# VHH binders against Band 4.1-like protein 4 (epb41l4a): the designs that were tried, part 1

No score or structure here was measured in a lab: all are predicted.

Target 1, 289 residues: Band 4.1-like protein 4 (epb41l4a), of Danio rerio (Zebrafish) (Brachydanio rerio) (o57457r11to299)
Amino acid sequence: FYCEVLLLDESKLILTTQQQGIKKSTRGSVVLDYVFSHVNLAETEYFGVRYCDRSHQTFWLDPSKTLAEHKDLIATGPPYTLYFGVKFYAEDPGKLKEEITRYQFFLQVKQDVLQGRLPCAFNISAQLAALAIQSELGDYDPYKHTAGYVSEYRFVPDQKEDLEDSIEQIHKTLLGQVPAEAENNYLAIAKTLEMYGVDLHPVFGEKQAEYFLGLTPVGVVVYKNKTQVGKYFWPRITKVYFKETQFELRVLGRDCNETSFFFDAASKTACKNLWKCCVEHHTFFRMPE
Unless a header shows other numbers, all headers, positions and changes below count from the first letter of the chain; antibody chains are not in Kabat numbers.
F stands for the ipSAE by ESMFold2-Fast; E and O both for that by ESMFold2, at different seeds; each is averaged over both directions (binder to target, target to binder). V2 = 0.75 x the mean of E and O + 0.25 x the DockQ between their complexes.
Where letters were taken out, [cut] stands.
The coordinates of atoms that the task and the answers printed are left out; those that the model quotes come from them. Centres of patches stay.

## First folded at step 1 (VHH)

Design g01 (framework vhh_8pnl_2; at its last look DockQ between E and O 0.34; V2 from the best seeds 0.00; counts 0 for: pae O 17.3 > 2, unsure alone 64.3 < 65)
Fold by ESMFold2 at other seeds, look of step 2:
Structure g01 (fold): chain B 289 residues (1-289), chain A 122 residues (1-122)
Amino acid sequence: as target 1 above (289 residues)
Amino acid sequence: QGQLVESGGGLVQPGGSLRLSCADAGFTFSSYAMAWYRQAPGKERELVARITSGGSTNYADFVKGRFTISRDNAKSTLYLQMNSLKPEDTAMYYCAAEEGSYEVTSGAYDYWGQGTRVTVSA
């Protein structure tokens, strides 16, 4: 067995049978424990590793299953590629107990912004990028940071010169913020954005209308044409079920009436994955801590 | 591959009791609907009881309040308490699991155990 685990700092951890004793019969929890130890995490419940199948569907590695039971992963290798990341986004990353946990959240959210998964308006983009550059480079220094220095870094998907000018101006105002402070300020802004911590799953409704189900820290959000058309908090969700490609979400409404919503996933595999992710979110976010 | 392991079977006198257990080995117990099935020699496998991931239960008519299905998600264990046992309850008892909803099951079980034998002497 030979796998690479891509970490959020863009480094990789190599796991093999020879060095770690990892085999196809090894449970996912053992792989996760190696990764957690490598990045020095104690608050591990927020994190996981995921993989992509040949159809580009992503899955979380299940800690209770053997690697062999992850059939879509096994079909892709050896070698195997796993991606470490935040699985359950804390509503308030500032309340995470350890700085190393907040650092990993910072790296994840920074990636979410860069990849366009967390859209930001121009002024928010500039603030976030300035905080990221403050964390990475420290205080603005005119002897080191000559005209165009921001262009050497990518913080947002469409980083134009006017945005980079704004980033530089804000960076100059952050004098004295240590890296951890800048990273925490980054998270304090990012946690308020609409798409923070939203895991989107494409589904279809009546007449094959396209929707997305967003699994969020507070519940399930239904999107149509990029517009929120439903929002159901985890405590109000009474049933999550699937059969083949059909996904059912039953909710207790404000009127105390139950309503079931049915969606079709693109495949049986996608439907099962949606269901599993939804159940896992429901379990995690119904608890007070 | 994920395996279900049943235990608690044995030989009992009519009117006696047994408690069957089913432990998971390699899957997320709390996300599964679970069931007990039985199969007597020469007969078809039949449902005894089912319980959703949310704890809702359903029983076959022949149970008539004699058996109780329950689950302990913290211990990843399914139980069947069998009271007032009759000779016709003699069978292999199987645990089954399907990923599914909090409220209902489809009955299309993904995993089955190897069974535990229950014999009720005449």
Scores: ipSAE 0.000, ipTM 0.143, lowest interface PAE 17.3, mean pLDDT 85
Fold by ESMFold2-Fast, scan of step 1:
Parts: sequence; C-alpha cells; structure tokens
Structure g01 (fold): chain B 289 residues (1-289), chain A 122 residues (1-122)
Amino acid sequence: as target 1 above (289 residues)
Amino acid sequence: QGQLVESGGGLVQPGGSLRLSCADAGFTFSSYAMAWYRQAPGKERELVARITSGGSTNYADFVKGRFTISRDNAKSTLYLQMNSLKPEDTAMYYCAAEEGSYEVTSGAYDYWGQGTRVTVSA
C-alpha cells in the first residue's frame, strides 16, 4: 500500500506498508493518527483527510472503516492520494487554543480563497492576500521586493494586475506585524464572509433544477445560481433522510406543521455522503461547551 | 413499517456471559451500518459497539476484549456477544441503524424497539 497525504503547506506525507505497516485492512483512524502526529496537532477534532473519486467528488476518510472499505479510494490507485484539511470550521478560529491549530486553519482558508470555495470582493481579496504576503515574506522591503514581486504568488483563481497592485500597497502598510499576528488578522476577516466554512453539495430539485445544499454550524442553506433561496436552522430541522439518490430534509414551520423538501444527488454514493456530512455537522456543532 | 427487535437480555452474575440479538423485520439490513448502544438508569445513552455493512468493527474502550459485535446479513440479524460481564455493564441495550435516517431534534439515529435489559449483580 502506497499513500500520499497532501498537507496544507503543500508538502507530502508518504505512508506505506514498508515504513508504517499500512495495508488495505488498516483503519482510517491509524492513517489519521500518523497525519496528526506529523503536523504536531492536538486539537484534532476539526480536521480530517479527504479523497477524490474518479468524478472529482470528495469524501472524508472514515476513522472506523478499513481502507479497503473505501471502495472509491481503492479504485483510484495505487498510489492513493489523500488531502489533509479542516472538516469543521470553528466559527471563531481566533479562539482556538493552540497556535498550530490556528496556523492550519490559516493555511486551509487561504487555500479556500485561492480555489474559489471562499469568494470575496476585490477589496477583501486584496486585504487577505496582503496579510498572507506579510506572513510569508515579513515587512515590505523595497530592496528585496522589487516591482512585480506579488505576481510570483497566487491568492485567487482569476488574479489580475490591478489586484496585485492593491496587494502591494496594503503590504506596505502592515509594517511590524509578525506572522502569527498577520495569520490571526487573516482569519478574523475570513470568518465574516458568507461562504466561510460552508460545506457545499450539488443536488437537483424539481425538473432537474440545479441547487447546492450548504452545511453550516447553524443549519442548512439552499443555493440556486449562487443566490441563497432557503435557510433552515438546526432547531427547525426535525429529520434528515436518504434512500437511493433521494435526500429528504424535514422542517418544522412556524405553524408547527412539518414540510418535507426533496433533492436528488447525482449518485447513491453522493447522496449517502451528503446525508453523512449533514449528520456530522449537526453532531459537531450541537456539542455543548 | 418493520422494526428492529432486541432480545437476549437477562440477569447474570459478575464474570458471566450473554448474547444479545437484534432482528430486522422490514428494513434493508445488509446495506446499513449497525450499532449497539446502552443506557444505565439516570445516565445518557452511550455507544457500545459498531459494525459496518462490510463487517469492520469498532468498540468503546470499556468493552474492548470482552464484547464482540457481529452480523448475519442472510438472517438480517445483529449480535452482541458479551463476556466477562461487570456490574457496570448493567443497562438497557438498544440496537440502532446508523444510516438513512437521523432525528435532528434528539440528535439520534432511528432506534427501533424497546431495548433488552441486562442486569449484572451478585
């Protein structure tokens, strides 16, 4: 068994039968333990490792199941590629206890912005990128950071010269911010964005209309054409159910009557994954204190 | 429609053994992950053991080495073999299907049946 775990700092952790004794019969929890030890992470409950099937749909490695039971993962390799990341986003990452936890959140959110999962307006994009540059390069230095230095870095999917100019101007104002401070300021801005920590799942409604269901700390949000068309807080959701490719969300209205909303996932595997992620989000964010 | 029905509970002396069964009367058993939970008087329900549709098992630390969960998909039956029973194992034991349905208001999967009582005393 040959497994490559891509870390948030873009390094790789290689886990093999020869070095770690990893086999198809090995549980997901063993793989997770190696990753957590390697990145020196104690606040592990926020994190997991993902894998992609051949359709580029992502799934979380289940700590209780063997690697062989992850049939979609087994179909892609060897070698098997896993991606370390934040599974549950703290609503206020600045309150996370350990510096290393906050640093991993910073890396994850930075990747979310870069890959378009966390969209932000031009001015916010420039502020976030400047803080990331401050964390990486330190204080602006005209002798080291010659014109065009920002273009060597990518922070958003469609990075243009006008954004890079704005980033440079903001970087010049951040003199004296140490890396940890710049990273904390990054998270303080990012946590206020609408899509921060939203776990999106593509689904179909009536007449094959395309929607996304967003799983959040406070409930389930329904999006159509990038616009919020429904929001159901956890206290109003009574039940979540799936069968085959159909997902059912049961909601209690103000009139105390239950209404069922039905969505179709692209496959049985995708539908089960949506339901599992939905249950896990409710369980995680309902934990008292 | 159908319901999970627990059986096999009873009174045993410390160090004794019991085998619990959970039968499926109208549910697609072989596709679901199944679990045993227990609840002692005045305490919250806690997970004892879990088994996937493929047969992988997980156990709570307090039962490792003493309890064994297994399933027979052809008979649509889940089992819990309990050995070296302790007074602290005294509880109502419930089987649960952990896929397909989740009650958000209670934070619980659909638990079917009345449970089966296990009492361990001198």
Scores: ipSAE 0.376, ipTM 0.737, lowest interface PAE 1.8, mean pLDDT 88
Fold by ESMFold2, look of step 2:
Structure g01 (fold): chain B 289 residues (1-289), chain A 122 residues (1-122)
Amino acid sequence: as target 1 above (289 residues)
Amino acid sequence: QGQLVESGGGLVQPGGSLRLSCADAGFTFSSYAMAWYRQAPGKERELVARITSGGSTNYADFVKGRFTISRDNAKSTLYLQMNSLKPEDTAMYYCAAEEGSYEVTSGAYDYWGQGTRVTVSA
């Protein structure tokens, strides 16, 4: 057995039978424990390990199953590629107990911004990028940070010179912020963005209309044309069900009447994955810490 | 592909306690609503307790207060703690699961175990 686990700091953890005794009969929880120990996490409940199948559908590694039971993973290798990341985004990362946990959240959210999963307006992009550069480079120093230094780094998908100029100006104002402070400030801004912690799943409604279901820290959000058209908080969701490609979400309204919403996934596999992710989110976020 | 396996039954005196376990072999436990049923000789199966995938519980009136249902999703195990046992509790106890449902009230159950016997003497 040979796999690479891609970490959020761009490093790799290599897991093999020789070094860790990992076999296809090994439970996912054992793999997760190696990864969690490697990154020195105690607050592990927010994190998981993902894989992609040949169709680019993503799945979370199930801690209760053996690696062999992850049939879509096994079909892709050997070698295997796994991705460490945040599975459940804390609504307020500032309440996380350990600095290492907040650091991993910072790395994840920075990646979300860079890859376009967390859209930001120009001024927010500049603030976030300046905080990221403050954390990485420290205080602005005109001897070390010569003209164009921001262009050596990527913070957002469409990074142009006007944004880079703004980032430099803000960096100059952050004098004295230590890395942990800058990272916390990054998260404090990012947590307020609409798409923070949103896990999007494409679905279809009536007349083959395209929607996305967003699994979020507060509930399920329905999107059409990038516009929120429905929002159902976890405490109001009373049933999550699937059969074949049909997904059902039942919600309790303020009038105490229940309403079911139906969507179609592109495949049976996508529907079951949507359902599983939704149930896992509900389990995690419905209960206060 | 998966099968529910009950354990923890046995012979106990009135007033005693037992803890039943149900292992979910080969299924993703967190995706199931789970329940305990019992069947006394010559009687129909009856609900004892149920628990949703989210942890909400419901108990039959005749056992409420004496039994506690719980689940450990990481270990794929369902439990029934039975206290203050009475001779009327003598029955075969079954674990049941329904895939694809997550609701306050349980529907029909898709999978059943083979049962574990509980006998309360006297």
Scores: ipSAE 0.000, ipTM 0.209, lowest interface PAE 10.8, mean pLDDT 85
ESMFold2 (binder alone), look of step 2: mean pLDDT 77; pTM 0.790

Design g02 (framework vhh_8pnl_2)
Fold by ESMFold2-Fast, scan of step 1:
Structure g02 (fold): chain B 289 residues (1-289), chain A 121 residues (1-121)
Amino acid sequence: as target 1 above (289 residues)
Amino acid sequence: QGQLVESGGGLVQPGGSLRLSCADAGSIFSIYAMAWYRQAPGKERELVARITSGGSTNYADFVKGRFTISRDNAKSTLYLQMNSLKPEDTAMYYCARGTYEVESGDYFDYWGQGTRVTVSA
């Protein structure tokens, strides 16, 4: 068995039968333990590893199941590629206990911005990127940071010269911020963005209208064309069901009556995955602390 | 916060009438549950009336028989007809939208700026 785990700092952790004893009968929790140990992470509950099937559908490795039970993963390799990341986003990552946990959140959120999962306006993009540069390079120094130094780094999917010029101007104002401070300031801004920590799942409503269901720290949010059109808080979601491609949320009103909301996923596999992610988010965000 | 626009508020004498309108720029207005809320000075925001995508209506006891909520899906507009107005109806009136909402609840996260209704003492 040959696994490559891509880490948030862009390095790889290689796990094999010969070195770690990893087999098809190995449970996901064992793989996760190797990753957590390698990155020196104690606050592990926020994190997981994911994989993609042949249809580009993303799944989280189930710690309670064997690798063999992840049929979609087994179909992709060997070698098997896994991606380490934040599975449950803290509403306020500044309140996380350990600096290493906040650092991993910083790396994840920076990747989210780079890959377009966390869109942000021009001015916010420039400020976030300048903080990331401050954490990586330290204080602006005209002798070390020659013209065009920002161009060596990527922060957004469509990075243009105007943005790079703004990043440089902001970096010049950040004198004296140490890396941990710049990273904390990055997270303090990013946590306020609408799509921060939102796990998006495409679904269909009436007459094949396209929506996204967003699984968030506070509840399920319904999006239409990047506009929030509905929100159901975790404490009021009483049941989550699926059958075939149909997904159902049951929500409790103040009068103690339940209302059902229905959506269709593109496939049975996508629907089951949405249901599982929703149940896991509901469990996590109803836990105290 | 640019799609819901309320209008029709104003100053009126007791026993008078006003018709509030809420224009929704969204092309899929017909699938949304819509509601009117109000907030008087020093009071919490409260539900006045709600209408589902299917046209079913629900009213707060304090307006039942005096106010009528309706929708025009062709015009993407929500209405509140207010008759027999009383001084205690004085408030800011807000239009709210929620996808597949039946309950008013705390689930309406898309709101207009509000329109002011003042009924003389």
Scores: ipSAE 0.000, ipTM 0.112, lowest interface PAE 17.0, mean pLDDT 84

Design g03 (framework vhh_8pnl_2)
Fold by ESMFold2-Fast, scan of step 1:
Structure g03 (fold): chain B 289 residues (1-289), chain A 120 residues (1-120)
Amino acid sequence: as target 1 above (289 residues)
Amino acid sequence: QGQLVESGGGLVQPGGSLRLSCADAGFTFSDYAMAWYRQAPGKERELVARISSGGSTNYADFVKGRFTISRDNAKSTLYLQMNSLKPEDTAMYYCAADSGEYHVSPEDYWGQGTRVTVSA
């Protein structure tokens, strides 16, 4: 068995049968333990490793199941590619206990912005990118950071010269921020963005109308044509169920009456994945701790 | 395996009070959200009140200000204090536990019920 785990700092952790004894019969928890140990992470509950099938559907590695039981993963290799990342986004990552945990959140959120999962307006993109540059390069220095230095870095999917100019101007104002401070300031801005920590799943409503269900730190958000049309807080969600391609969300109103909402996923696999992600989010964000 | 046992039901005059109790006999009570449901003759079962493991409460509009749900984790017991009872409150009252287990509705942890009759 030959696994490549892509880490958030863009390095790779290679896990093999020869070096770590990893086999198809190995449980996901063993793989996770190797990754957590390698990145020196103690606050592990926010994190996981995911894999992609041929349709670009992502699945989280189940710690309780064997690698062989992840049939979509087995179909992709060998070698098998896994992606380390934040599974549950802290509503306020600045309150995370350890600096290494906040650093991993910083790397994840930076990747989310770069890959378009966390869209942000021009001015916010420039501020975030300047903080990332400050963390990476330190204080602006006209002798080291020659004209066009920002263009060597990528922060958004369609990066243009006007954004790069703005990033440089903001970087010049960040004098004296050490990396951890710049990273904390990045997270303080990013956590306020609408799509921060939102796990989007495409679904269909009545008459095959297209929606997205967003699993968030606060609840399930329903989007239609990029507009929020519903929001159900985790404490009010009393049941999450699926059958075949139909997903059911049962929500308790303020009058204590329950209402069921039904959505259809594109496939049985996508529906089961949505259900599992929703169950895990509901459990994580309702924990009394 | 958890078992819920309701008690405290009975016959009461309009304007009277009753206190229902639900004792847990098998699961870790403090980890569960708990609820009271009722089913009146000829009607479907409806939620009356819910209390989270942390103590947050929700009430149906028809009982707000009259009923109080509470829990005693040390005694593994759920309570429903019913004041200013009305004939419309006549029903079989059920205790339910929400373990957070998915595919398992609160109904899967139902007690046998306790009958409340507000005088004809």
Scores: ipSAE 0.000, ipTM 0.125, lowest interface PAE 15.2, mean pLDDT 85

Design g04 (framework vhh_8h63_2)
Fold by ESMFold2-Fast, scan of step 1:
Structure g04 (fold): chain B 289 residues (1-289), chain A 120 residues (1-120)
Amino acid sequence: as target 1 above (289 residues)
Amino acid sequence: ELQLVESGGGLVQAGGSLTVSCAASGRTFSSYAMGWSRQAPGKERELVAGITSGGSTYYADTVKGRFTISRDNAKNTLYLQMNSLKPEDTAMYYCAAEGTYDVTGPYDYWGQGTQVTVSG
């Protein structure tokens, strides 16, 4: 067995049968333990390891199941690629206890911005990127940071010269911010963005209308054409069901009456994955921090 | 749709062993993840063991090393072998299958339960 775990700092952790004893019969929890130990994480509850199937659908490695039981992972063939990341986004990452936990959140959110999962307006993009540059390079120094130095770094999907100019101007104003401070400031801004910590699942509603269900720190958000059309807080969600491709969300109104909402996933596998992610988010976010 | 019926509970002395069983009716038992939870009087319901369709198992820390969950797909039966029983294991034991979630756990299709009483 040969697997590569891609870490948030862009390094790889190689896990093999010969070196770690990893086999198809090995449980997901063993793989997770190697990753957490390697990254030096104590606050592990926010994190997981995910993989993509042939259809590019994302699944989290189940700690209780063997690697062989992850049929979609096994179908990708050796080598097996796994991705370390934040599974549950803290609503306020500034309140996380350890600096290493906040650093991993910083790396994850930076990746989310880069890959377009966390869209933000021009001014916010420039501010976030300048804080990331401050964390990476330290204080602006005209002798070290020659014209065009920002172009060596990518922070957004479509990075243009006008954004790079703004990043440089803001970087010059951040004198004296140490890396941990710049990273904390990055997270303080990013946590306020609408798509921060949103796990999106494509579904169909009535008359095959396309929606996304967003699993978030506060509840389930229903999106249509990138517009929020429904929001159900975790404490108000009483039941989550699935049967075949149909997903049911049962919500308690302020009048103490239950209402059921039905959605269809594209496949039985997608529906089961949505259900599992929803159950895990509901369990995680019902507990007070 | 699964129908679940638990059996095998009873009175046992501390340090003893007991096996509880869950008979499932339906053609799709082998495709479901199954679990055992328990509830003692005045306490929250606790998931103690789970088994996937492929046979991977989970155990709560309170029972790990003492309890063994298993399934017989040919007989549509789920088992929980309980060894080195303690008075704290006294509870109503319920089996369940995956397919729905509620605030008590990820499993649904609960049966009526089977009482296990461990004397000191």
Scores: ipSAE 0.000, ipTM 0.170, lowest interface PAE 14.4, mean pLDDT 85

Design g05 (framework vhh_8h63_2; at its last look DockQ between E and O 0.90; V2 from the best seeds 0.00; counts 0 for: pae O 15.2 > 2)
Fold by ESMFold2-Fast, scan of step 1:
Structure g05 (fold): chain B 289 residues (1-289), chain A 121 residues (1-121)
Amino acid sequence: as target 1 above (289 residues)
Amino acid sequence: ELQLVESGGGLVQAGGSLTVSCAASGFTFSSYDMGWSRQAPGKERELVAGITTGGSTYYADTVKGRFTISRDNAKNTLYLQMNSLKPEDTAMYYCATDYEGSYTVHEYDYWGQGTQVTVSG
């Protein structure tokens, strides 16, 4: 068995039968333990390893199941590619206990901005990118940071010269800010953005109308045409159910009556994955202990 | 078919201890979160303890520190060890889980027949 785990710092952790004894019969928890040990991470509860099927749908590696039981993963390889990342986003990552945990959150959120999962207005993008450069390169130094140094880095999907110029100007103002401070300031800004920590799942409503269900630190958000059309806080969600391709979300209103909302996923696999992600988010963000 | 069969209930004096057990069959026990709910006369059913597939536990404030939930996946059995029992603990105790594809909050979809626990004062 040969798998490559892509880490958030863009390095790879290679896990093989020859070196780690990884086989199809190996449980997901063993793979996760290797990754957590390699990254030196103690606050592991926020993190997981995910993979993509041939249709680019994302699934989290189940710690309790064998690699062979992840049929969508087995269908993609060999080679098998896994992605380390934040599974549950802390509402305030600056309050995470260990610096290494905050650093991993910083790397994840930076990737989210780069890949367009966390959209930012021009001025916010420039400030975030400047903080990322401050963390990586330290204080602006005209002898080290020659004209065009920012263009060697990518921070957003469609990075243009005007953004790079803005990034350079902001970087010059961050003198004296040490890497951990820059990373914390990055997270303090990013956590306020609408799409921060939102796990989006495409679904269909009545008459095949297209929606996205966003699983967030505070609840489930329903989007239509990039507009929020519903928001249900985790403490108000009383039931999550799926059957075949139909997904049901039951929410307790202020009148103490329950209302059920129904959505259809594109496939049985997508529906089960949405249900599992929703249950795991509800459990993580509702349970205080 | 999914079946939950509770046992171990009975009459006990205040301050005493009792263990109730639940024998599960008809499903892959180790793959399901399990819990104990109770219903006292004239009151709604309440979840008193739960245990996840990974062994994490949670307790209602009314029983925290006195009750201990545990599971034996090899025997498909759920346990509730009840210490320092109070008259207010008198209730029918139900072993509980959810149907496949269902997740309910503050309760479960499926309960056994129950076992009566009576605490005399």
Scores: ipSAE 0.251, ipTM 0.644, lowest interface PAE 2.7, mean pLDDT 89
Fold by ESMFold2 at other seeds, look of step 2:
Structure g05 (fold): chain B 289 residues (1-289), chain A 121 residues (1-121)
Amino acid sequence: as target 1 above (289 residues)
Amino acid sequence: ELQLVESGGGLVQAGGSLTVSCAASGFTFSSYDMGWSRQAPGKERELVAGITTGGSTYYADTVKGRFTISRDNAKNTLYLQMNSLKPEDTAMYYCATDYEGSYTVHEYDYWGQGTQVTVSG
């Protein structure tokens, strides 16, 4: 057994049978514990590791199953590649107890912005990028930060010169913010964006109409043509069910009547994954701290 | 503790304009739909305008074209710009959110204490 766990700082943790005793019979929880210990993380409940199957579908490593029971992972290697990341996005990252936890959230959200998963308007993009630069480089210094220095970094998809000019101007205004402060300010802005913490799953409704289900910190959101057309908060969701490719979301209305909404996933595998992710979100975001 | 605090109400002449605002705290503002409801004396509370987290808006037919709802997620603030005011718009205006849970867009289940808008004929 040989795997590489890609961390959010782009470093790798190598896990092998020889060094850690990890075998295909080892439970996912053991792998997770090694990763969490490596990054010195105490608030582990927000995090997990993912793998990608040959069809480009991603799955969270299940802590209760053996590695062998992750058939789509086992089919990809050896070597195996795992991806550490935020599984459940805190609604307010500022309330996380430890700076290490907030730092990992910052790294995740920065990646989300760069990869286009968290769309940002021009002004917000410039503010976020300036805070990221403040964290990385410290205070603006004209003798260290020569013309074009922002171009050495990538913060958003399609980063153009006018955005980079704005980033530089904002960086100059952040004098005195230490890295942790800049990272917290980054998260305070990012948490306000519509797609913050949204795990999108493509589904189909009646007459093959295309939708996305977004699993969010507050509930399930239904998108059609990038527009929210439904929102179902976790406390009102009473049943999440699937059969073959059909996904059912059952909700309790104020009148104490239940209503079901049905969607089709593209495959049985996608449907089961949607169901599992939805159940996991429901459990996490309904539980008291 | 969840709070919705309305302000900006007052007395205005018919045909005039007024902006009311709502400062929100105690929850992640950007994750919830927001709206304005109103209640005139002796009447049931009615939804006036709504705005989703994604920016989609709703207006009651009685105010469409005259009122504009907006939100500033960075300031945790909801606004209602009210133009061409009529005496029939006189009511207590309440900020609303779907915090307690709703499965339908533009349904709300938590309200503030309200701000009085009085339009004189």
Scores: ipSAE 0.000, ipTM 0.335, lowest interface PAE 15.2, mean pLDDT 88
Fold by ESMFold2, look of step 2:
Structure g05 (fold): chain B 289 residues (1-289), chain A 121 residues (1-121)
Amino acid sequence: as target 1 above (289 residues)
Amino acid sequence: ELQLVESGGGLVQAGGSLTVSCAASGFTFSSYDMGWSRQAPGKERELVAGITTGGSTYYADTVKGRFTISRDNAKNTLYLQMNSLKPEDTAMYYCATDYEGSYTVHEYDYWGQGTQVTVSG
């Protein structure tokens, strides 16, 4: 068994039979525990490890199953590639108990912004990027940070000179912020963005119209062409069900009557994954920790 | 504790403009749709404007083209810019959110205490 776990700081954790005793009969929880210990996490409930199958569908490693039971993972290797990340986004990451937990959230959300999963307006992009550069480089120093220094870093998908100029000006105002403070300020802004913590799943409605279901900290949101067209809060969702490619969301209305909403996934595998992710979100977010 | 606090109401002449604001606290503002309703004496409360988390807006026909709803998620604040005000716009204006539950867009379940707007003319 030979596995690389890609961490959020872009480093790798190598897990092998020889070093850790990990075999295909080992349960996913053991792998997760090695990763959590390596990154020094106590608040582990927010995090998981992902893998991709040969069709590039993404799945969370199931802690209760053996590695061998993850057949789509096993088919891809050896070597195996796993991805550590935030599975359940805290609604307010500032309330996380430990700084190392907030740091991992910061790394995840920074990646979300860079990869376009968390869109933000020009002014917010500049503020976030300035806080990220303050965390990474420390205080602005005109002897170290020569003209154009921001261009050596990527913070957003389409980073142009106008934005980079704004980032530099804001960086100059952050003098004295230590990395942890800058990272916490980053999260305080990012948590206010619409797509913060949204896990998008493509689905189809009537006449094969394309939609996305967003699994969010507060509920399931339905998107059409990047526009919200429906919202179902976790306390009002009473059943999540699937059969083959059909996904059903049952919701309790204000009058105590239940209504079911139906969507189709592209495949049976995608539908089961959507159902599993939705059930996991529902369990995690319906009740406070 | 969830709180919606409206402000900015007052007396204004017909044809004038006024901005009302709603300061929100006790919940993650950016995760919920927001709206404005109004109630004139002896009338039913009516939804005047709404804005989703994605920025899509709705307006009642009686105010379309004159009122503009906006939100500032960084400041947890909802705004209503009211232009070309008419005496018929006189009402108590309430901030609203779908915080307590919803299954469709623009169904608001929670309301503030209101701010009075009076248009003379």
Scores: ipSAE 0.000, ipTM 0.398, lowest interface PAE 11.8, mean pLDDT 88
ESMFold2 (binder alone), look of step 2: mean pLDDT 81; pTM 0.802

